# Designs tried in a protein design chat: VH-VL binders against o81304. Part 8

Target 1, 187 residues: o81304
Amino acid sequence: CSIFANPAQRAKRKLLELISEEDRGLRTQKDPKKRDEIVNAIESMTVIGRSSITTDDSLSATWRLLWTTEKEQLFIIEKAGLFGTTAGDVLQVIDVNKRILNNVITFPPDGVFFVRSDIDIASPQRVNFRFNSAVLRGKNWELPLPPFGKGWFENVYMDGEIRVAKDIRGDYLIVDRAPYNWTESFV

## First folded at step 1 (VH-VL)

Design z1 (framework fv_zilovertamab)
Fold by ESMFold2-Fast, scan of step 1:
Structure z1 (fold): chain C 187 residues (1-187), chain A 121 residues (1-121), chain B 107 residues (1-107)
Amino acid sequence: as target 1 above (187 residues)
Amino acid sequence: QVQLQESGPGLVKPSQTLSLTCTVSGYTFTSYYIHWVRQAPGQGLEWMGSINPSGGSTSYNQKFKDRLTISKDTSKNQVVLTMTNMDPVDTATYYCARDYYDFWSGYFDYWGHGTLVTVSS
Amino acid sequence: DIVMTQTPLSLPVTPGEPASISCRASQSVSSYLAWYQQKPGQAPRLLIYDASNRATGIPPRFSGSGYGTDFTLTINNIESEDAAYYFCQQYDSSPYTFGEGTKVEIK
């Protein structure tokens, strides 16, 4: 711990430490005490991020999942083994100027599931979204799937390293900026 | 009750700027996106653009390029459409219509009565 | 831009008969499709949203179906008051686009 760290840096380090061994949220699903600790840390980040703009151009990035309470994403990650693979990086690829957000789950070496969404910036912290298409892709095949869903999420905190969000269902999402850019081969 | 009402000039000369106002009542102004849709005589509907009255973010049909601006005045519960360099082909009935703020629905549950704008010399 | 094509453009019907209007999108719009009714001199009225959900106050004789590129609006047991133009609208992607409209005429 640096003695020169401000409250924001300390709160961020505590949050990242709490989630570091949670298997993106899978372990947390059966541990209400741990979930409460993480939610309390998120509330601290929310206070720090209050009144900040989290929907500007810096939101455009390839975001990598660190932790979530979203049951649907966690189910897909958990059950990847039943299909002979393991879930790799789980990404949220955002381009504010193009008004798109793609949710991506990779299945190394060749598989990917992605859901394309349109976004609209509703406020300095709120993003509205609508799912418009979904694709499951393997090595030499592609299956378009019907998408489902629309809603909003609020980026309660964002900096050059991480983003913390809460959605309309009360689910949380913690992501960091991936060390690479994900691109859709056929767009 | 929910009401949307357009107002503005019925006649605009070519090359002039059009300004239309949509006044809303009967609900929380900042909770719903407002869209502008026009309809040329005897033709179909054309979406022009929208505004989120809470934050002021806008979205425009690129067909109008730099001609169209949508703004808001929260103190008056009004949305204003401004379009420059009017042409006779812009003659149409202009509607404002309501959409959801928190859920971006994209369909319009309430419409204004419409205001006819004729562009001629 | 997504092009919406309606068929037929004119539909004469007798009261009590069913009427069906088709709407085709040039690319998939999932279920992000609405139907509107417009009577002469009036603003459009929302009938159906998300392809198949009836809007508040819309009588049960109106129903919608479809997904992707092919959609249908059905009016069962049509009434004289249903004489109007009907428009489909996609809201999957900007710019939002409408069909050309179908004129339903009572014989």
Scores: ipSAE 0.013, ipTM 0.593, lowest interface PAE 7.7, mean pLDDT 87

Design z10 (framework fv_zilovertamab)
Fold by ESMFold2-Fast, scan of step 1:
Structure z10 (fold): chain C 187 residues (1-187), chain A 122 residues (1-122), chain B 107 residues (1-107)
Amino acid sequence: as target 1 above (187 residues)
Amino acid sequence: QVQLQESGPGLVKPSQTLSLTCTVSGYTFTSYYIHWVRQAPGQGLEWMGSINPSGGSTSYNQKFKDRLTISKDTSKNQVVLTMTNMDPVDTATYYCARGDEYFYGSGYFDYWGHGTLVTVSS
Amino acid sequence: DIVMTQTPLSLPVTPGEPASISCRASQSVSSYLAWYQQKPGQAPRLLIYDASNRATGIPPRFSGSGYGTDFTLTINNIESEDAAYYFCQQYDNWPYTFGEGTKVEIK
């Protein structure tokens, strides 16, 4: 920890260190004490980001999952291993001007789970979403799945590196800006 | 009573920029999306884009790529459509229209302005 | 973009007759479909939303039905004031798109 780091830099470093060995949240599911430590670090980030605008054009990016408490997403990641594959990147591709948020889970070499959503900016920090379509795709096959559900999430902190969010179900999400842009043509 | 009213120039020369204003009254300005829809003479309706007056987020039909901007002025209850490089094919009646309060229902329009005819000619 | 096709484009009817207008989407739009009425020189007026719900103030002679790709607007016991253009619109996917319109003419 640098003595000269500002409060946001210190809080961010602490948060990233806490989640670095948590396997995107899978290890945290069995460790309530670690979950509480991470949530407290998120609350510190929330205080730092309290008056900031986190739903402007800088939200448009390919976001890569670092950590989450979201059970459905973690279940998919965990069960990929059970079926003899491994989850690659887990992404949120957001375009504020097009009002879309697409959730992507890759299964190398050729698989992808793709969920399309519409979004609406409700406040400086709150985004409303609705699922439109979902598909499991392999090299020469596709299986459409019926999407359902809508909700909201609040980006409680966002900068040039990371975004921290809390959703309608009380789940948390920590993502960073991927070093690439996602397109459907990659799979 | 809910009212939407468009205002702006009736004539625009080719290559000029169009600016239209939609003024709303009779409801809370930030509670509903405002959309712009145009209609060429004798033709159908074409959705152009929208703005959420609460957050200022916008959505545009990609057909108008990089020449359409929608903005707001909350103090005046106004939404402004700006479109650059006007062409005779852009001759149309331009409407502003109110969407549903909730985004997931905002795709249909319960109230419309009267429309303003914009002719693009030399 | 989702293409909305209306049939017929012109529909002459006699007062008291029922009128039916079809709207077909190039892909499923679930129930996210609206119908509008437009009289000459006027703005469109919302008739139906979510495929089958009448908008406030719309007479019960107007009804909508359908799901997925095939939708119908029905006007029972048509009145002379119903002479107008009718447009369907999908809002399942952006950009929102309209049908080309159906002109209902009173004979």
Scores: ipSAE 0.005, ipTM 0.471, lowest interface PAE 11.9, mean pLDDT 85

Design z2 (framework fv_zilovertamab)
Fold by ESMFold2-Fast, scan of step 1:
Structure z2 (fold): chain C 187 residues (1-187), chain A 121 residues (1-121), chain B 107 residues (1-107)
Amino acid sequence: as target 1 above (187 residues)
Amino acid sequence: QVQLQESGPGLVKPSQTLSLTCTVSGYTFTSYYIHWVRQAPGQGLEWMGSINPSGGSTSYNQKFKDRLTISKDTSKNQVVLTMTNMDPVDTATYYCARDSLWFGELYFDYWGHGTLVTVSS
Amino acid sequence: DIVMTQTPLSLPVTPGEPASISCRASQSVSSYLAWYQQKPGQAPRLLIYDASNRATGIPPRFSGSGYGTDFTLTINNIESEDAAYYFCQQYDSSPYTFGEGTKVEIK
């Protein structure tokens, strides 16, 4: 399959294999050696993606979390069990034309954590963002939270299957294109 | 149940200032943008502007220039439209509407019943 | 500003017949297009959003299609209660603009 293809296909396959058993990054938090291996694989992808445009219309998608080092996100995923649920899909919904990026963490059956952001395209690989609002929703309740920050991320690699990013805090994000479009359903 | 209700004077003389209030209930006030849309008798819909009730940031249709201001009162769950220097051409039914700005959706899922404002001497 | 043009402006139909309303944008709005129904003396009601998604409580006889500049609202097997004005709205860029409206009249 990709193992005997070009260097980009091999590097991508190696990265995906390394993260496949890491529970979106939770296991990696306790394994510095594995973290270093994954970071080295990300650096290989960064070299392959150098000079590519990763902030064009193809960035508009529902992205699904595969792996991250972002401590706040992992904390939320880990602590879902204390409230009698588990985290479902963790999504980043980007629309370049509308200049929005919404972070979504689902807690089946009825829970969701939404963080809305405005975005600005700063370069072929860099996106600036600012948190606009956040809300934690249950079946019949909502708890709005104040906006708390801004930052940037760089999509160091992107293709028809995955996107690899590094943010202002030095954290990494690996996502794939979800097999569905995320919108709030009226049906 | 989600409800939006407009209220205001109904009759305004030329050159006076219009003030309309939109009161919302049945959802968290600060979670959804509120828009103002008007409709002249027998004509189509015209978007005027919006407010984010969380931060108070506003967006206006440039057609209204500096005549239009939209503000909020979070303690009363109200959004207020103020428009100066009213003219007979501003005679219209004024609606407030909620967008469903989940994941960038800027269409209007709930509307108030509308309030007719007649501008005449 | 993006100009939205609706055709026809008046559409007389007999119950049970299909009806189609077209909406054309002066520039691409991708799929950022909604349709509303307005009955006399009432506020507009959301029918379709994102060009083809039916809003909550809207009967399946209503459907939307299109992308870019050309959009269609279709009402299959029209009922007498469907007599109303229908408006398209683009939300690709500010200011958000509406079509002139189409009056659907039952014969």
Scores: ipSAE 0.007, ipTM 0.456, lowest interface PAE 13.6, mean pLDDT 85

Design z3 (framework fv_zilovertamab)
Fold by ESMFold2-Fast, scan of step 1:
Structure z3 (fold): chain C 187 residues (1-187), chain A 121 residues (1-121), chain B 107 residues (1-107)
Amino acid sequence: as target 1 above (187 residues)
Amino acid sequence: QVQLQESGPGLVKPSQTLSLTCTVSGYTFTSYYIHWVRQAPGQGLEWMGSINPSGGSTSYNQKFKDRLTISKDTSKNQVVLTMTNMDPVDTATYYCARSGYDILTGYFDYWGHGTLVTVSS
Amino acid sequence: DIVMTQTPLSLPVTPGEPASISCRASQSVSSYLAWYQQKPGQAPRLLIYDASNRATGIPPRFSGSGYGTDFTLTINNIESEDAAYYFCQQYDSSPYTFGEGTKVEIK
């Protein structure tokens, strides 16, 4: 029954409300009190999801960034203006069966920063990853970059709408399922 | 007390299949990866592959992928190495070893005592 | 595959002296490097992990250092019981690979 909000739906609504005006995390970097409120909401989602499987086939999707604490990613988004653009969608494209995870930052109209990774499913909630290649691409140019490292993240909560993750560095990621599938224009 | 123990035949003829078992005790079997590492007489160490006992996912050194299989039996706390088409160059001491569960802990904190497998006619 | 090169391959030492073994990777392995000790007839024993962290039960005379492609295992005030083979291992990427080994001999 749709009129009866369960604890999970209430906690999810609270989390999404808290992050809705945070500019993907850029505003939160200047507000430790707000960060603490969001982290507490994430902890509630973690409790709700603690025995769930979040690394099954439903993890395969084009995920769109809603909020993060990851400094490197936020720095790239913030500095997009220096290249005459604004960051568009920030995506994490996962295919569990192919064992890939690609991080994509778009810079409309023609730019993209694209990082390819291999993944291994370590547990019901933990994904191991290793960066394979990175490319910064514009309209008529391409700059390959060296890949950087490896790590893990844990999907502490996942449903048909959102995914909440915490990584090895203690950073958080909140994403939703994009209404489209991302594909690379050229291989 | 954490213990790993290899068992299997000490002698295999060329072209035959090798089967080695690693039995573990003293910890939760599904919480750590099990690896196989071999060492030819007087030579260095060579990583062969690993298994995640929780899900059964495996990883192999590409040089062995066509003839190596690693499997598990959770009810017995055992990991089994199966290698087909044995050759005299496969003569080595075979070790099983334990690593942490995540990608960052790929070092081997506990090892079995090793089992010598000689491949000759 | 990442190739691990150890130098020297043979290291004669006098008790009480320091000993150092180098390990070089063909590409960066960050800090994902371990050191093992192996005595004749025995399995390898973990000494150092994450390039510089001493494993449980390992005496403080053993230390590790390095990052990227150049790593060192140091044994301060070497003892007779330290005569053994020493191997480095990278676990940055599959396949995991080992150095050729260094034989430390008491002279």
Scores: ipSAE 0.023, ipTM 0.648, lowest interface PAE 7.4, mean pLDDT 89

Design z4 (framework fv_zilovertamab)
Fold by ESMFold2-Fast, scan of step 1:
Structure z4 (fold): chain C 187 residues (1-187), chain A 120 residues (1-120), chain B 107 residues (1-107)
Amino acid sequence: as target 1 above (187 residues)
Amino acid sequence: QVQLQESGPGLVKPSQTLSLTCTVSGYTFTSYYIHWVRQAPGQGLEWMGSINPSGGSTSYNQKFKDRLTISKDTSKNQVVLTMTNMDPVDTATYYCARDEYSSGWYFDYWGHGTLVTVSS
Amino acid sequence: DIVMTQTPLSLPVTPGEPASISCRASQSVSSYLAWYQQKPGQAPRLLIYDASNRATGIPPRFSGSGYGTDFTLTINNIESEDAAYYFCQQYDSSPYTFGEGTKVEIK
């Protein structure tokens, strides 16, 4: 018996090992072969998660970014030096019952980029979202940004540790459950 | 033609339970949230709660949480408001309303309302 | 709870003139603000959502503006059929709350 004997556990271990040194996706942008390997591992997770419900109450959590192909998010992470540091945690805070999804990028010690969104559960795996406000905050300054767009993502796999999603643009997102809850200062 | 229609009793005695039904037509029932909003005679609007008809998840205004339940019947395209222990101050016109994007709490279509009088 | 305060509560206007109604939130609601029109004996009708977007079928004489705590509904060339109550509503946080309403009366 191996802790990896279960096909789902073996596929999950392989995926997590493939992404562990990819700097949340920044290194993968320079390596198309590695990207293909990771995408193939995601496809294995998609098969395992087929027909599962991934939009129930267990979706409510503070999710921490492990890896993504989303170029806009990676650009922000890469350019975090503009805030005098590297990006800290990149979070997606979801509350299904309140119908909210907040995207948070921290820039220690004092910076944060915060995007507020509404969500709607469209199917057992699909979540619709709409961006409603965005704020970039530093120690002594704040810049509100106009809200942009709407879309959907599908949680193709989710368990007590990780969530794997694909969005309307074909980008992938791999997150784990953060060991803490992120709270919004204005509540 | 999008249509929402409330139905239920016009008179309820104090301490009794109110049951109102909202029947919808002209769109896909599971694609839009349904909210309940009431208006006391000569007063403003008060949001009570909502339901996602797809999953059945509900949200309530805390002042009503202990006595308000919102449920659905997908086969009939209906949402039901149940409120226990009615009091004369609950006399109001009760509306059901549709959430346009199922993600915002603004209401693009409303039922015409049903007046509920609570009197002994 | 977020308190929404409307000013004025009563607004007599002459046909063809502009009318403006203010809505102030007790804390920031970003752009999560809607405006509704209600005529006597009728259900409310959505006019504006997300502070400035006109709902489907709403005439261009209706416009909304504002962000944060201060919002305005403007009716540029008021018509006799615009005599009604007008309500703002915030949907930034639960419970979702409405202003007291403004009665627009044609002189």
Scores: ipSAE 0.005, ipTM 0.462, lowest interface PAE 13.9, mean pLDDT 84

Design z5 (framework fv_zilovertamab)
Fold by ESMFold2-Fast, scan of step 1:
Structure z5 (fold): chain C 187 residues (1-187), chain A 119 residues (1-119), chain B 107 residues (1-107)
Amino acid sequence: as target 1 above (187 residues)
Amino acid sequence: QVQLQESGPGLVKPSQTLSLTCTVSGYTFTSYYIHWVRQAPGQGLEWMGSINPSGGSTSYNQKFKDRLTISKDTSKNQVVLTMTNMDPVDTATYYCARGEWELLYFDYWGHGTLVTVSS
Amino acid sequence: DIVMTQTPLSLPVTPGEPASISCRASQSVSSYLAWYQQKPGQAPRLLIYDASNRATGIPPRFSGSGYGTDFTLTINNIESEDAAYYFCQQYDSSPYTFGEGTKVEIK
C-alpha cells in the first residue's frame, strides 16, 4: 500500500510527526499555532475513524502516552523533574473484560502514582469511567489519595498501533501500544 | 418527562416463571442502563441485575444468576426481567430503575409492581 | 459483598428539628454512596449522590457528608412530609448493596 493511495496512513503519519517533538504536550502548552495544527490532524483522524468500533477487545492493552492536552497530567510530569525525580512512562492500562482502566505515572526506580477506574462501554466509541482510588507508592510505603469524579472519553480512532481520544472536558489523548504489559500485584 | 413503568402478573404459582416488563419514555432508551431492584414486604432493597440497552450486555447479582435473565426490545423501549422457578420467598415489589452507566446511582425509578408467589 | 449498616433504624423527630442518619460500609466505598427516600406506597426517590451532591429537585434542607466507610444524611428543619424510610446505597462495586433503612417518624 502507498502512502498516497492510503489516506489513513498519510493522516496518521502527519499526526505522529506533528507530536514527535512536543514532550508529551508540555511544549504545545506554550504554542497555540502548533496546538491548532495537531487538533486539525486529530480531526482528520476522527473523519477516518467515523463509525468504527474502538471499544472492542483490542482496546485491552497497556497504552503509552505520546501527547495530551490534559493540564493536570502535564503538571505532574513537569514538576517531577524539579523535585529531583523524573517521570518515566505514562500509561493507561485498559482491560475491557474486567471493566478496568488504570492511569499510571511511573517514577523510576521505585515510585508510581496510579488511579484505579471502572469503565463501562457506552457505545462503539464511547467509554464511561469512574475513579475508584488513587495511590502514590514508593519502595516500602503507600499513600492513598481521594479519587475525583467520573467522566467519559471517545476513541475517535484506533488501530494496531495508536489510539486517539477526546474526553468530556474537550481534552485530547494520543497513545500507542506499549511493547510490554504493566501489572500491579495485590497479594 | 422521564418515566419508567413496570407491568406483569400480580400472582405467580411456585415453580413457575415470572416475566416483568419495564417500559420507558421521555429519554433516549439506549443512553441509560436499566436495573431491576426488588423489595420483600417489610424488608430492604435488593439489587438483582442490569442491562445496557445499547449493546444488550447484562450483569447479575450472583444470588440470582442461575434463574434470572434480563433482555430488551429496542423497538418498544422495553426491558424484560425473566425469573424461573419462583418460590414464596420471591414475593416482593419489583422496580426497574435507570442509571447513566453500570456502576452508578439510580436517578429515576418505576412505580413498582407487587408479585405474590403462592398456590 | 460490601455490607451497609444504618443507624438508627427508627428515628422519631418533631417538626423543625434536625435529623441525622448514619451509614457505615464494611470496606471503603470512597464517595460512591447514594441516599434514597421512600414514602409508604411509593418508589424510592434519589436524594443524594456521590456522598454529598443533592439530586435535581431535592430541597436544600437535605445534605450528605462522609467519605470511605462513614457517611451521614442530615435533614435540617424537618417537615411533616419528610416522614419516610431512608436508605443508603454503595455503588463502588458489584453487587450494589443497600443499608437496612431508617424509618423517620414525625412525633
Scores: ipSAE 0.005, ipTM 0.528, lowest interface PAE 10.8, mean pLDDT 86

Design z6 (framework fv_zilovertamab)
Fold by ESMFold2-Fast, scan of step 1:
Structure z6 (fold): chain C 187 residues (1-187), chain A 122 residues (1-122), chain B 107 residues (1-107)
Amino acid sequence: as target 1 above (187 residues)
Amino acid sequence: QVQLQESGPGLVKPSQTLSLTCTVSGYTFTSYYIHWVRQAPGQGLEWMGSINPSGGSTSYNQKFKDRLTISKDTSKNQVVLTMTNMDPVDTATYYCARDLYYDSSGYPFDYWGHGTLVTVSS
Amino acid sequence: DIVMTQTPLSLPVTPGEPASISCRASQSVSSYLAWYQQKPGQAPRLLIYDASNRATGIPPRFSGSGYGTDFTLTINNIESEDAAYYFCQQYDNWPYTFGEGTKVEIK
């Protein structure tokens, strides 16, 4: 046991263990006590990250969903089976210098749903976003959908492995850095 | 090195369909959105619509929604604007323009074609 | 639709003087505003994006400012080659809309 154990690393490990079997949040929707435990762990991460800058160039990455409370996103993941598929990776692709944020849900082998957004850095931890376009794409077809809406989220903690965010609706998002970069040509 | 070039008829009769082609070169065709913008003689600029050349998804100015279609031909590096039921008020210089950022939409336009004048008269 | 209003519509200037053009949006467009220069017979040229970022190759005498509904393009030490129309454009909401244009004339 090391006296040099980082308290932030312990808090992070506890959060990741709490969410590891929650099916991206689907199981948590039926378990308020588990949700409270995860939210308390997120508040610990918020304290650790309180004065950090989480909207710098290191925010540029392909982020992979680990857990969320966002009802709309979870509904799409849950209902994919009704259409003969299952959700693959759920991604948030951010490029701070280009001021873009794309939300991506893959449906292997050939499907993808993605929503393009513009972002504006409002503070060291707050990002404003506006939906720009949305597309549902299959192997040899594409269905454009009208986008709408805008909002903000705050990255309350970010490091070389994970990012933890809260949004305008009071929802939480926990993501890690994917071992690949997603582009439209990837599908 | 980046170039956009419009081509199509300079004259269209009222009620006919307009077809304009934008041919691009000097960059990867599927990486940038293409927009169509027009300008009536002595007037300002009017955004018409855009296309993602990767997938073919489109966005239109609702003013033109019922008459305007934008499509692509990836094998030729071309974007095509089709507008039905042309009227003398549609007389304008038509431009294609490239979105500023890779794989994104919702930004202003960094490269433009030279424009093509379309006159609608009998 | 968001209406973009430019003032003045005509701006005579003497070389070496500063010139300022205003653009007002009918509702907030945050910082999602661009400025273009258009010379007779030519396509528009992007000058400024995100209200204040100068596009590649644009001389430092061009600058932009503003947020929300009120924006300004400033040309310091205006040169004779700057005689042109100038347009603002919002890209916050569809449809994207442009101002009427300002004609900058060298006196």
Scores: ipSAE 0.000, ipTM 0.455, lowest interface PAE 15.5, mean pLDDT 84

Design z7 (framework fv_zilovertamab)
Fold by ESMFold2-Fast, scan of step 1:
Order: C-alpha cells, then structure tokens, then sequence
Structure z7 (fold): chain C 187 residues (1-187), chain A 119 residues (1-119), chain B 107 residues (1-107)
C-alpha cells in the first residue's frame, strides 16, 4: 500500500487483494456480495484501461489464472477432487503471431487437460476465438474430447503483471504472467 | 453448391512472385478457415498456411514464412496466396481447402492449379 | 515437426479383399488424425477425421482406428473405384503434416 500510488496502482492493488483468498473463483460462487465487490473493482480497471491496446505482442505469454466466474472451468477444477487429484496451475497460453490460445489445467503429478483454440485479433481489445481440439492426458494414457464453440473476449486491462478480461457470456477472467513458459512437454 | 476454385498463372520464372486466388461460393465466407496445401508432381501433400477470413489472422508453415503471405478480400469472397522468390523446386499443384468445422481436417478442396517454375 | 510415416507405399489388392494402411507419427498426436483419398487428376477427399469418425457421404466400408502414434485405415470389401492414393494427416501440432501416401492398386 502507498499513499503516493497513482489511481491505477491503487485500483489494481484493491482488485488483487479482493481475489487473493477466493480459490480462483470457487469460493466466490457461494458469495454473491464478494462477487459484486470484485466486479466493481474490475469495472474500475476497465475505466483505467479504456482506449488502451491489449492485443499487441505483449499479449503473447503464459498466463496463470488468479480468478474467474467461468462456470465450466470452475466445474473442472472443483471435480478434480472426486478422482483423487487436485488442479495445479490453470493456464492460458497465448501466441499472437501464431494465432493460438491454449487453455491448460494441470493435475499433479501427471495429469493435464488442454483445449487448443485459434484466435483472431478483432480490435485493440477484442480477441475472437474458436476451439479446435481438446485432450485429457494422464501418465500413460490420453483421451481426446470433442471440442466445439467460438466466441470473443475483451482484454479490458493489461500491463506487465496482470490481464483482466470479459467474455461474450459476461464472464470475467483475471490472470497474471506466469514465472515460466508452458509447453506440452512441461507436464 | 459449396465450391472453392483456385486461379492464377500456370508458369512463373525463377525469382519472380507467385499470386494465386481462391474464390469461394455456396457458404458464408467468414465462417471457415481457408488453408493452402501444395503437391509437387508425383509427391505428397504439404501444408503451407491458413487464414481466418473473419479477421484476417494468418498462420504459416515456418518453411515458407519469409516468402509467403496469405490475405483476403471479403467483398469478393477471395483468399490470395502470394509467394516471393519462386524456385523450380516450388513447381507443384496448389490447392485451397476449408477446414471441417472446429477441426483442422479439410472437407472441401478446390480443383487445384498447377504452377510450373521454369526459365 | 511431426513426421508421418505410411506403410506400405504401394498396396495391390483384389476386389472384395480388405485393405489396411498404416500411419505412424514420430510423437503422439492423440486422435487428431485424418485420412484422405486422392484419385489421379483430382483434389484430395476427406475420408476420416479424429482418427475414427467417417466424414459425411463416405461409405461404411471405410473405417479408421488408432490412437497416439499408430493409426490404421481399413477398407472392407474393396471396390475397383477405390484405386487411389491415400494420405494420413496429423493436426495435433503446428505445422500440420501429411504422410508420404499409399498407392492402392486393383489387380
């Protein structure tokens, strides 16, 4: 906390504090008041990020999930416990030049679920996507799953540390830049 | 009927630039990716690159990245392949193809156009 | 790049016999494997996608199987019209790559 921080730094700090104990969004699903507080903080970040370019080469990174309202993703994370595992890192690997976005959920020690997507940069803040393949992988086995669907998301704020996005279904995503680069051979 | 049709020069001299056009009809142009695949005489198939006609985003096989550009003209329902510095080894039949929904399998292909690179 | 190896390169068959073509990937491609048929002077035709799903309009005598690195295209009760080249293609990882092709010849 700093009294000399600019409004963007203060709003960002408040957002990160609000989500720090929310178990990537699982706890927030049961707490509408907390969800409203987080959404209000996201709205502040949206105002700060207005007119910024969030779809340039700086978007290429391994992004690590901090918080989301996406029900499908949270369902997968929650149900990992039923099969004797827990979700590790939840990642969004973006390469703007290759036009790809891969969603990755790790299940230590040996499991991974990943969904491959193609992306198209529609505007300074909007990315269109289309799912093209999905696979669930264990130590000595793989199970392909049928992907389908397309949509868009808007990166309403992005800097050297975090990215905040809103999607076509009105869901939110808050991620930070992972301290490592993920590849398929990583897990 | 759903159709893809390639057009362009049948003969290109070494070091010149190739330009091929793929014209699509019978479906919504912006709903499917368009890929370029080539086949040298008596040889197998080689994927070159693709474009999303909705936004114009492209993906290239690194073998061709420095020479290959794929672009689109939505008003004409066309995708254009441009490749610089042609060499006799680039002699091939060039196909455009659309992907199969959400998969990178190619369900509809053009007839192919033979491009001979010779002096 | 993932290398796709097809065997055999040439397959002479008699009508009514089953024919099988193998495709081996240099690394796992899960089920992200397609098969194509190409007749002389024609564009390729999609037969199978996602290793085992038959494309629309493809006769039931064509079937695909396999997972990971080893895949098979099977043509049951082969017909004279099935004389063609057959190619496998992986779409697990960029760049997408094809096998060398197998020429199926009717005796």
Amino acid sequence: as target 1 above (187 residues)
Amino acid sequence: QVQLQESGPGLVKPSQTLSLTCTVSGYTFTSYYIHWVRQAPGQGLEWMGSINPSGGSTSYNQKFKDRLTISKDTSKNQVVLTMTNMDPVDTATYYCARDYGDFYAFDIWGHGTLVTVSS
Amino acid sequence: DIVMTQTPLSLPVTPGEPASISCRASQSVSSYLAWYQQKPGQAPRLLIYDASNRATGIPPRFSGSGYGTDFTLTINNIESEDAAYYFCQQYDNWPYTFGEGTKVEIK
Scores: ipSAE 0.000, ipTM 0.465, lowest interface PAE 14.0, mean pLDDT 85

